# Ledger of designs, part 11: VH-VL binders against p56860

Target 1, 255 residues: p56860
Amino acid sequence: MMTAEVRTPEQGGGPLTTEPRAPRSAPGHADASAPAFGPETDPRDIIRWALAAHPDLLMPSAFNLNGVVLLDLAAQAGYRGEVVFVDTGYHFPETLATRDRLESRYPELTFVTLNAGASPDDGQTPPDLYASDPDACCAARKVDPLQRYLKEQGPSALLNARSRDQASTRADIPFVEEGGARRRVNPLAHWTREQLEAYAAEHDLPVNPLYFDGFLSIGCWPCTRAVKPGEDARAGRWAGKGKTECGLWQGENKL

## First folded at step 17 (VH-VL)

Design c55
Fold by ESMFold2, look of step 17:
Structure c55 (fold): chain C 255 residues (1-255), chain A 119 residues (1-119), chain B 107 residues (1-107)
Amino acid sequence: as target 1 above (255 residues)
Amino acid sequence: QVQLVQSGAEVKKPGASVKLSCKASGYTFTNYYINWVRQAPGKGLEWIARINPYSGNTYYNEKFKGRATLTADKSTSTAYMQLSSLRSEDTAVYFCARHGKSGWDLDYWGQGTTVTVSS
Amino acid sequence: DIVMTQSPSSLSASVGDRVTITCKASQGISSYVAWYQQKPGKAPKALIYYASYLQSGVPDRFTGSGSGTDFTLTISSLQPEDFADYFCQQYNSYPLTFGGGTKVEIK
C-alpha cells in the first residue's frame, strides 16, 4: 500500500527539510569556507562547523592534556567518529590506562588503537632503535602506521588538539589549515595551558596522572621526561637529541 | 575487499542458547567495532550490541542486557554473539556489521544467520 | 530511545519514477542518519551516511537530505535493481534505532 508521503514535482512546494549539498560518492574537500574564527571563539563551535563540513572527521590522539580536553569538547559538540591512538610499544602504562578510562567514559565515540608499531622484532624495527636513531624509531613505530591508516580511511579533515601555547614550533598554528591531502582543524589553537587545566578540572576529565608529576608533554617513555620550571611544555620530549617535533607534523602527508 | 562471513542457520528450542560467529577479512579486524543487528520475520531491524575487538569493550541495548554476550577472537578475526534464554520472538535473521566513516553508520554487513526458535 | 518513523510503509512505482521516502526522528539527531537498501534474503547495503553523503559505489540517483528530525531519501529515476526495502537508521544516541522500512514494489 502507498502512503501519502510520496510527493511528485507537479505538486509544487519543497520538502520540509532540505540539505544545501548533494550526497557525494566519497568524502573530499568541502566547498564550505571556514567562518572567521577568533581567539575567543568557543572550540565547540569550530568543531560543529568542522563536523557539518566533514562528517568523516578523524581525531588522532596521544591523550595528552590537550587531546583529552579536545575529546570532551568534541563529544559535547556531537562528534561520534574515530579517536585514533598509535600504540608504539613504548607508551607509559599511565597513558594506556588513560585511553581505557576515556573509552569507558565516552561509549558514543569509536576508539581505534593502531598496534602495528608495537610489534618489536618485525625484521624492520629493532627494539632499541629509540636510543640510536629516534627519528627512524618514530617513523617506523608511529608515523608509518598512522599514515597508512589515514591513506586507507581517506578522511577529508582531521581534528587536532594542537595549541599555540605548547611550544615555539607551534606558535603560528591556525584554526584551519588548508592544503595537503586533507584539511586540518585546530579548535584549541588559541587556548592556553591554564585554560586547558581549568577545563579539565571543571569537568573532572581523566587526565594522564603523569601530567601532575610535571610531564607536560607525554610520548614514549624513552623520549619523555618531566619539565622544569620555566621550560616549554615540550622541553621534556627527546631531551638532548636535537628533535623537537614528531614526523607526523612534517613532510608531504603532514597531519 | 571487506567481507564479513557468518555462521550457518540454527534451529533451537525455547530456553536454549545460540552462539553466532562473524569472520572478518579484507581489513584490520581490531580497527573496527562489530555491531549485531537482527530482523524478525515481517519486522524491521533491531540493534543488539557492539564490541571493540581490540579492547573487548561492549555496549548493549538494554532490551538484550543479561541475555546477549559479545566476544571477539583477534587471532581468528572472528566476532561472536551468544544469546541465551531464547524465546519464539527471538526468531530472526542476525547480522554483524562494522562501524563506518562518521561513527555508527554501518558500512559493511555480513550475509546474516537465520535463527529459528520453535517449541 | 529515539523512534524513527519511516513513511510510506510501501509504495508501487514504475521504472523511471522519482521516489521519496521519509524518516522522522522523535528528537533532534543532527545529521546522524544512514540509509540502507535490502533485497529479499540479503543483507542491508549501505547507501547514505550523515544524512546526505553517498557511500562508495552507490549510484548518484540516490540522494539524502535533512537535518535535525526530518530526513528524506530520494531516488531520482528508479531502475529495475532499485525495487527493494529501504531503511533509515539514526546513530546519534544509543540504542541505535531503525525506521520501520519502506517496500518499493514494481507497479
Scores: ipSAE 0.801, ipTM 0.913, lowest interface PAE 0.9, mean pLDDT 86
Fold by OpenDDE, look of step 20:
Structure c55 (fold): chain C 255 residues (1-255), chain A 119 residues (1-119), chain B 107 residues (1-107)
Amino acid sequence: as target 1 above (255 residues)
Amino acid sequence: QVQLVQSGAEVKKPGASVKLSCKASGYTFTNYYINWVRQAPGKGLEWIARINPYSGNTYYNEKFKGRATLTADKSTSTAYMQLSSLRSEDTAVYFCARHGKSGWDLDYWGQGTTVTVSS
Amino acid sequence: DIVMTQSPSSLSASVGDRVTITCKASQGISSYVAWYQQKPGKAPKALIYYASYLQSGVPDRFTGSGSGTDFTLTISSLQPEDFADYFCQQYNSYPLTFGGGTKVEIK
């Protein structure tokens, strides 16, 4: 009668490695000198104010849903300045096509594409940098080109498509940010994804087709995937890399 | 320093075509639109068209649609304007100009190219 | 097309004079107006953008003002080098359009 010793499997509860919380990008300080905008304020009125105060206003864009909506609203509000896009060399063809469609739709705006000629094999970065060091890749291919251009142009303000609904890290974005090299105006700060989608549909805006395939936030193709239902919109960005932002809005080199 | 240098004077017959060049230097060519503007003798300025040197996107004054064709060569930082079916009324100085700080203001201009159309 | 009506077509002035040139748009164009100086046989030189902002390197005796439909270029004290043609431009809408020009001549 051999008593089979039931080896109780020691549930080795491995320590939950608390992934280091990405440093909370210091929320941009609200500009106290700006008008008291509220959630019900028409973004176009915010843009009109920004234009009056900053005629050299520039609009960085990656032509995501927010960017496309902002572009249309800005054009309606009377914006005639530059829409600044950085060609990283790793953009989806659909993103570039969306840019081209927008340029054709809004001839009153000046579409500037930086880093012309960028390609995966352009020698600007090692071919595998996006995998080995995503921060370095974004710095070299996106942030640095944009920073150089902004330094050259010297705009007093930027018109940004950021909204609180885009990410948890953007939950407290004000309409007008002070500090750093220039003001940042966020007319869409309070717009929800549903509002943006509805607006884009209503106005038949050329939204990147990948959006409808689950690419809720679109960057470079090596670092962007579609999100699953229930995932954060930015979960598809730098998935598995512990990176949530490209670096444009963080640190000493904040735009 | 930003410079736009245009090709030399042209004399053409009615019905002919002319192709003008505008070589840019002192800045990143693909970051700025090039506009073409003409000025007939003793007349005002008339906008013809613009091109994005990066994308090749163009927009034309309706008056010149079908006759004017803008192109850009990134490798040489040169913009081109071809004008076909030339008429005596096309006699003018043609300027290329870069878009400016606030939109479609024109901050830097070429020296101009005289095009004379005569029978 | 937006018509820019520029006035006067010509004026005579002396060195030291205050000179005013006006441009009226056929419709509202916000502040999207530029001013240019052109000397004989030369390309236009940009002076003012967005109605009132001075281009880099342009003397402060040049001032632009106005919004909506009525715009003004003012030379506070005319200098010998300022005798030239001046043009306004709108860039609110395509096609871009220019005023008819103003010739500033020596009195």
Scores: ipSAE 0.898, ipTM 0.944, lowest interface PAE 0.5, mean pLDDT 93
Fold by OpenDDE, look of step 17:
Structure c55 (fold): chain C 255 residues (1-255), chain A 119 residues (1-119), chain B 107 residues (1-107)
Amino acid sequence: as target 1 above (255 residues)
Amino acid sequence: QVQLVQSGAEVKKPGASVKLSCKASGYTFTNYYINWVRQAPGKGLEWIARINPYSGNTYYNEKFKGRATLTADKSTSTAYMQLSSLRSEDTAVYFCARHGKSGWDLDYWGQGTTVTVSS
Amino acid sequence: DIVMTQSPSSLSASVGDRVTITCKASQGISSYVAWYQQKPGKAPKALIYYASYLQSGVPDRFTGSGSGTDFTLTISSLQPEDFADYFCQQYNSYPLTFGGGTKVEIK
């Protein structure tokens, strides 16, 4: 009876190198042409505006708490477009299961999973790239597939689940960002973690079970750990690697 | 170029089953839902069901639940629809179609497959 | 189910004519309406999505309008290749439903 040692995700934590957090990428510029939304604005109204202005709106998601909440709000607001997920090959089974549950709960939405067939052994990247070069790993397995698809689809805007409470690097996220290839709409910009948790509980949303085990921000299993009480929600992402973002929202190649 | 190519015409007896195919090309098969729609002679269009080729997730028109079964083969980029307990009323042209930009609009269609149910 | 009432069922027109087809939904469906053209023995061709946006490659003589419950497809100047059947579709709610169709015939 070979006890399959459940490799607890804790073992991948190399020593927390105190490397300085990459400089805060400047939040996207607020789009001055967008309506004057405020902290009290119903996110559903923001989504309705976005849909009216951008019927080809797409929703990238990794199905974290924010993403699940946004998905529900978007469905209520009348969104019927694509929910775009990238299968990096390194997702937790719980993440994939959460995706499947959401697809079943929201048949009105079109769930698109990119990079089908991705696996750690698929030859797309060296097996240890996630350890040796996390930026390169994320670029190859997450950012590039998504960018290729977005280039192909050519949406005029993205519906994002980002909020100011997620990380210090997101403290000034506006409701509508301009610049780059397309607009970015952030209906949950002002929602706190407490609000998100309350909403998810109230509506019995299928939140990733790992969230309740301290995984407050969930990505690929090699680069995600549970956070300790009092830690930043994203402290468990690329812990010890000096990386705080996957690269989707920063630099010249931002989505 | 995006193409959906369907299998050939079928003639069946009442009570029989038919399985139609829809081969996709010109795009990533697993990135788009496949819908099935039929059109009886001289009639309008009727939506049957849809499938996510990636997950296998399906949603059916209640009218066809238990009688229609959708499947997809990723290796061949082919969607299938099986319709059982055929009736004369099932005589129609059956189309497969891909979902479009804004949701469940259908942007590309197969050429259709004629199914004739006769005693 | 959402019923899409399409009118007229048929019309006769000449080349150069303005043609208008309407579709009324039994309930509010926002702008989730698509229009299709179908020629005899052929599959439907997508023309309009989200009530008013042209599919790629569709001539600008085709225009879609409307929101809520009332929708219209207009052909500003009918061309010889436009003689066909036209269908509206709602995709706000399941099941997806279509209008009864409009046959545009040559006068």
Scores: ipSAE 0.890, ipTM 0.940, lowest interface PAE 0.5, mean pLDDT 92

Design c55
Fold by OpenDDE, look of step 21:
Structure c55 (fold): chain C 255 residues (1-255), chain A 119 residues (1-119), chain B 107 residues (1-107)
Amino acid sequence: as target 1 above (255 residues)
Amino acid sequence: QVQLVQSGAEVKKPGASVKLSCKASGYTFTNYYINWVRQAPGKGLEWIARINPYSGNTYYNEKFKGRATLTADKSTSTAYMQLSSLRSEDTAVYFCARHGKSGWDLDYWGQGTTVTVSS
Amino acid sequence: DIVMTQSPSSLSASVGDRVTITCKASQGISSYVAWYQQKPGKAPKALIYYASYLQSGVPDRFTGSGSGTDFTLTISSLQPEDFADYFCQQYNSYPLTFGGGTKVEIK
């Protein structure tokens, strides 16, 4: 009864030679220090600086009022990079239509829509996850797809449409955020809602029509309602859920 | 690895149409625009048009408007270019290419398809 | 349309030589210039984007410079595999346009 010793094949996991990413030839030390921007600084100048320092700059957008204004300013400032949108499967038709209008208006920009084919019934999340666990829903349908793409693209900076006037949680947003995986540039940090609305009107920008119906901050349809007069612009986001942010700007998953 | 594989060589008569294909692999097809560029024998490169595979949004060089039509099939990760009313001057190698990191630079190219228009 | 005037149309050089190719735009295009290498019967290969940034896997002997209207591709020490055609491209405005090309041939 000869006990055949089953030689377990030593899985020689050869070291994944991470070929050292050829050091990006340091562009000449443009003093990577952000200039002293102020509240009166033209956002286009901030964008020009950001583009010069970060030619691989990407612009995440959900095409809210701020996003539409930033997109126009960026195009004027000479931006020709990607506008990155995540299709959660729960966007309003009006949001998707706004994206399409913008893509047609700004052919010089590259509009990228992640999570193609997403739908409520696509199996990415349970059908009621947005209700039972909004954080988990946002993580799976918005944050994770964007993070994966950003990891793949590896941009050195993001151009963001955030402003101090959007929410109390954004009251201290600087023009340039350091730390984390990359820089975050916020050219509209000091623009008020009134300034944004005026600019959009003056330039006939394609603002999401829901904005004029009281949807001052627009996300996924299950988690977005119109706000009442006098309410905070973001009061209509995850109303009653104790959630104020989608998770893109907080915690370990911070962009 | 990112690859764009184009269809084979075509021989057409003047006035005919040709439809070329470009199959993408190694990346998410809908995340990148596909451009079409041609090169006549011994000549430089000429940009024709681009398409967003996700939205189907297209932009054409005015020179080719009305003759070139771009389409994309997401299910097969394949971009198409149809060129109609072919002329002898359309004899060229046609390339597909995706957009790059900084905008409309072209980082990956297909191997090219030779189109010959002759009587 | 933005015209990209590339020069020279051809040059002869030896292995180890420094080679310089220039491209002039008919109007200001910021830094939205790309450079490509093309060998006979092959597709163009991307070398440089945004005037001065190397594409992944491209040797550092290739350098791009310039802004506004004047752009340069330099090969610091020409290698045997570098004998090819080179093209500049602008992508600041539509339509995208290319230079006429430069043939680098062996002396």
Scores: ipSAE 0.902, ipTM 0.944, lowest interface PAE 0.5, mean pLDDT 93
Fold by ESMFold2, look of step 18:
Structure c55 (fold): chain C 255 residues (1-255), chain A 119 residues (1-119), chain B 107 residues (1-107)
Amino acid sequence: as target 1 above (255 residues)
Amino acid sequence: QVQLVQSGAEVKKPGASVKLSCKASGYTFTNYYINWVRQAPGKGLEWIARINPYSGNTYYNEKFKGRATLTADKSTSTAYMQLSSLRSEDTAVYFCARHGKSGWDLDYWGQGTTVTVSS
Amino acid sequence: DIVMTQSPSSLSASVGDRVTITCKASQGISSYVAWYQQKPGKAPKALIYYASYLQSGVPDRFTGSGSGTDFTLTISSLQPEDFADYFCQQYNSYPLTFGGGTKVEIK
């Protein structure tokens, strides 16, 4: 039997309803309020909330320890969306291999590599720009491709792997950042490196093997070294060049 | 203006193979997985498989594993599906479609290719 | 495989009618449901994702609702261009599976 409602012409002038028709919201319900999250909140609960509020949510990743742990937690929480990686032409081979292992392990996720086919000699930037002007190199090869993609896609929120333990510049990041072009969700905000390492070991996650050689924050090979004993985890990034964050987390280009 | 343009109709005998194409335009081909879905006459839709055109990574519906093969050519922005050992029940319209904003919702579809299998 | 049971298989309606189509999943799929419209000889057109979110350019007379196992597509006031086939699709788990379809035809 049919379950469909078939309206007859004679019923068209029926009683006036006192409830206005509920408005249909834009995708993602960008105005939904976040619950009060605390340091003990399971990141999967934060991710489940973010998904329900922002089904167009996407996850930028460079596949560092934080990013790999977030990716696994997101998959467990039901994430099906995009994991977006920017190929700058300067990634370690180990980073690219980690991406490929993650794609194989998580067939339920959609893996997107921006700036595909990039290489140091592709003419996007002068050959020595990474050394002489790392801000300009980062802008051209990482920030611009990602910002262009985000403008094209228009997600109402991002799922980011940042934690307070990564650097002093991140010491007060919240679980949910309002403002800017979109909401930014940081489910791992209160996790320590030790918690991330323990989680990755427990779940046998495909961590970038350079991490185990002392590369605690892995970017592009010209601007990344192993950290020395006692250094901040990000001390190997842009060593000797006065740079501690890429443009994605600073100023007008902040994600 | 996202567009997926598929190859023309095919008539095949049982036991043959067919290779269908899906040419993408209006977006960056390597940024979106391509799914293949078929529709037998007067019937619903059946998902076959999907491919990441960037990596070549594939995932197949078990019903088609061993008979369906997905490939992609980045230089021509074209995805392909080959279906072998054709049977009369493979008669259908075959669609390609790309992944959507929420993951495996399918936001843009090709016009479809009719494959007829008869002796 | 997750079976999507769609009902009715067909219905007849007039312009201006309210139409309701249901899909039931054989297990919980949260809100991972999309809805499609397909006109004769044409490809499916995406209407709704994540159970209730409208695709760009889809008129607001289309409403999706439900979670878990029970999902509904409602057309509040049929227009001439709405006479078509409609399909639900789950994307919680592989393989992706579709409902059997609902043909909405002119009375």
Scores: ipSAE 0.789, ipTM 0.904, lowest interface PAE 1.0, mean pLDDT 85
Fold by ESMFold2, look of step 21:
Structure c55 (fold): chain C 255 residues (1-255), chain A 119 residues (1-119), chain B 107 residues (1-107)
Amino acid sequence: as target 1 above (255 residues)
Amino acid sequence: QVQLVQSGAEVKKPGASVKLSCKASGYTFTNYYINWVRQAPGKGLEWIARINPYSGNTYYNEKFKGRATLTADKSTSTAYMQLSSLRSEDTAVYFCARHGKSGWDLDYWGQGTTVTVSS
Amino acid sequence: DIVMTQSPSSLSASVGDRVTITCKASQGISSYVAWYQQKPGKAPKALIYYASYLQSGVPDRFTGSGSGTDFTLTISSLQPEDFADYFCQQYNSYPLTFGGGTKVEIK
């Protein structure tokens, strides 16, 4: 703990650490405590710390506003790793187009699409499962493919775009979640939707055009609606079905 | 388990084109970018370009832009590089390699294809 | 383009020796350095990524260190199978570039 880790320098005059750690045969695991981050901490500093501690870091994304902002901040902070998108077969065409625009804009990142060739009629799940059992649909088309990939890759941490402002179910998200199979890092934990929108506008980020039609949280088209005036950002997700979160963030030990 | 198997040696005349192949197995082809790197006799390594086999998105070393063309066939898990307007300086072993754990580190390499450009 | 200057271009060593190969970047590249071993007529084999992280299956006698512009590969006790060419590579910026190589020969 007293020995400095090899780290990416901060932008400007931040010092480099000069105490190298010996290479190990195990994939990218660093045994380091997170610094004390606060609401004023620049997300890029959090990302730079995460990179230095976890060079095998992966970024899952569905390319919503938060995800697009995080992707830009990560690129600025020196991220070169994977951005992982799960093709459920039910994504809006606008979401797929946003993915393609982001890939073109950030050639320094590695974009991975899981379930290549997925369709609503995939011969593996009933096409109407999203209506009758949305939890089973999400498990088969999103959660299970991502978990298989994460098991194969074995990353020591994930970089996620969640923020406390997105929903009441996320109000207590810390910057760094310990425990489970891997560390989870949320650099945008304390950013508001207004800060995210301002950032995206200032930097001309390729935001999903459905956002501007009131789709404030975008998932699969059968389970996503535009929100009504005054509703929470996620009110259009699984509307009327009693589901508020995808299983990626709810299960005790689901990766 | 991961394997990248490349096409056989080629002998070409100046001004010709060559198309090299790189067949992937033991992993999901569309999950990894393929890079192309060459090594002239007795020389070091030179990066040419890379492609995302899922999207077809490419990025080229400026030195090869306009002469190198990368493609991928998802149905056969095969990446291709075509190099046109060949000259004697293009004589080299050409490797394909996939991206690694932290970005553009290259964790698995094909066996290489020798291209000889001679009159 | 980022130039990777690798030293020495060759060295002669005995089994059991400790050898050190250096690589200097023409500008800061954080820790985005990989190291490769290449034997005659073979493809490069990945040894190290992110300056100091060992690839799976690579013996722990290989050690990488450094950040910013100055990087080293160390072999703590040479084995007969370690006589080969070694290359560094930066992946901070396009185009990806390699050092000129170091030939490690038996003395």
Scores: ipSAE 0.689, ipTM 0.869, lowest interface PAE 1.6, mean pLDDT 85

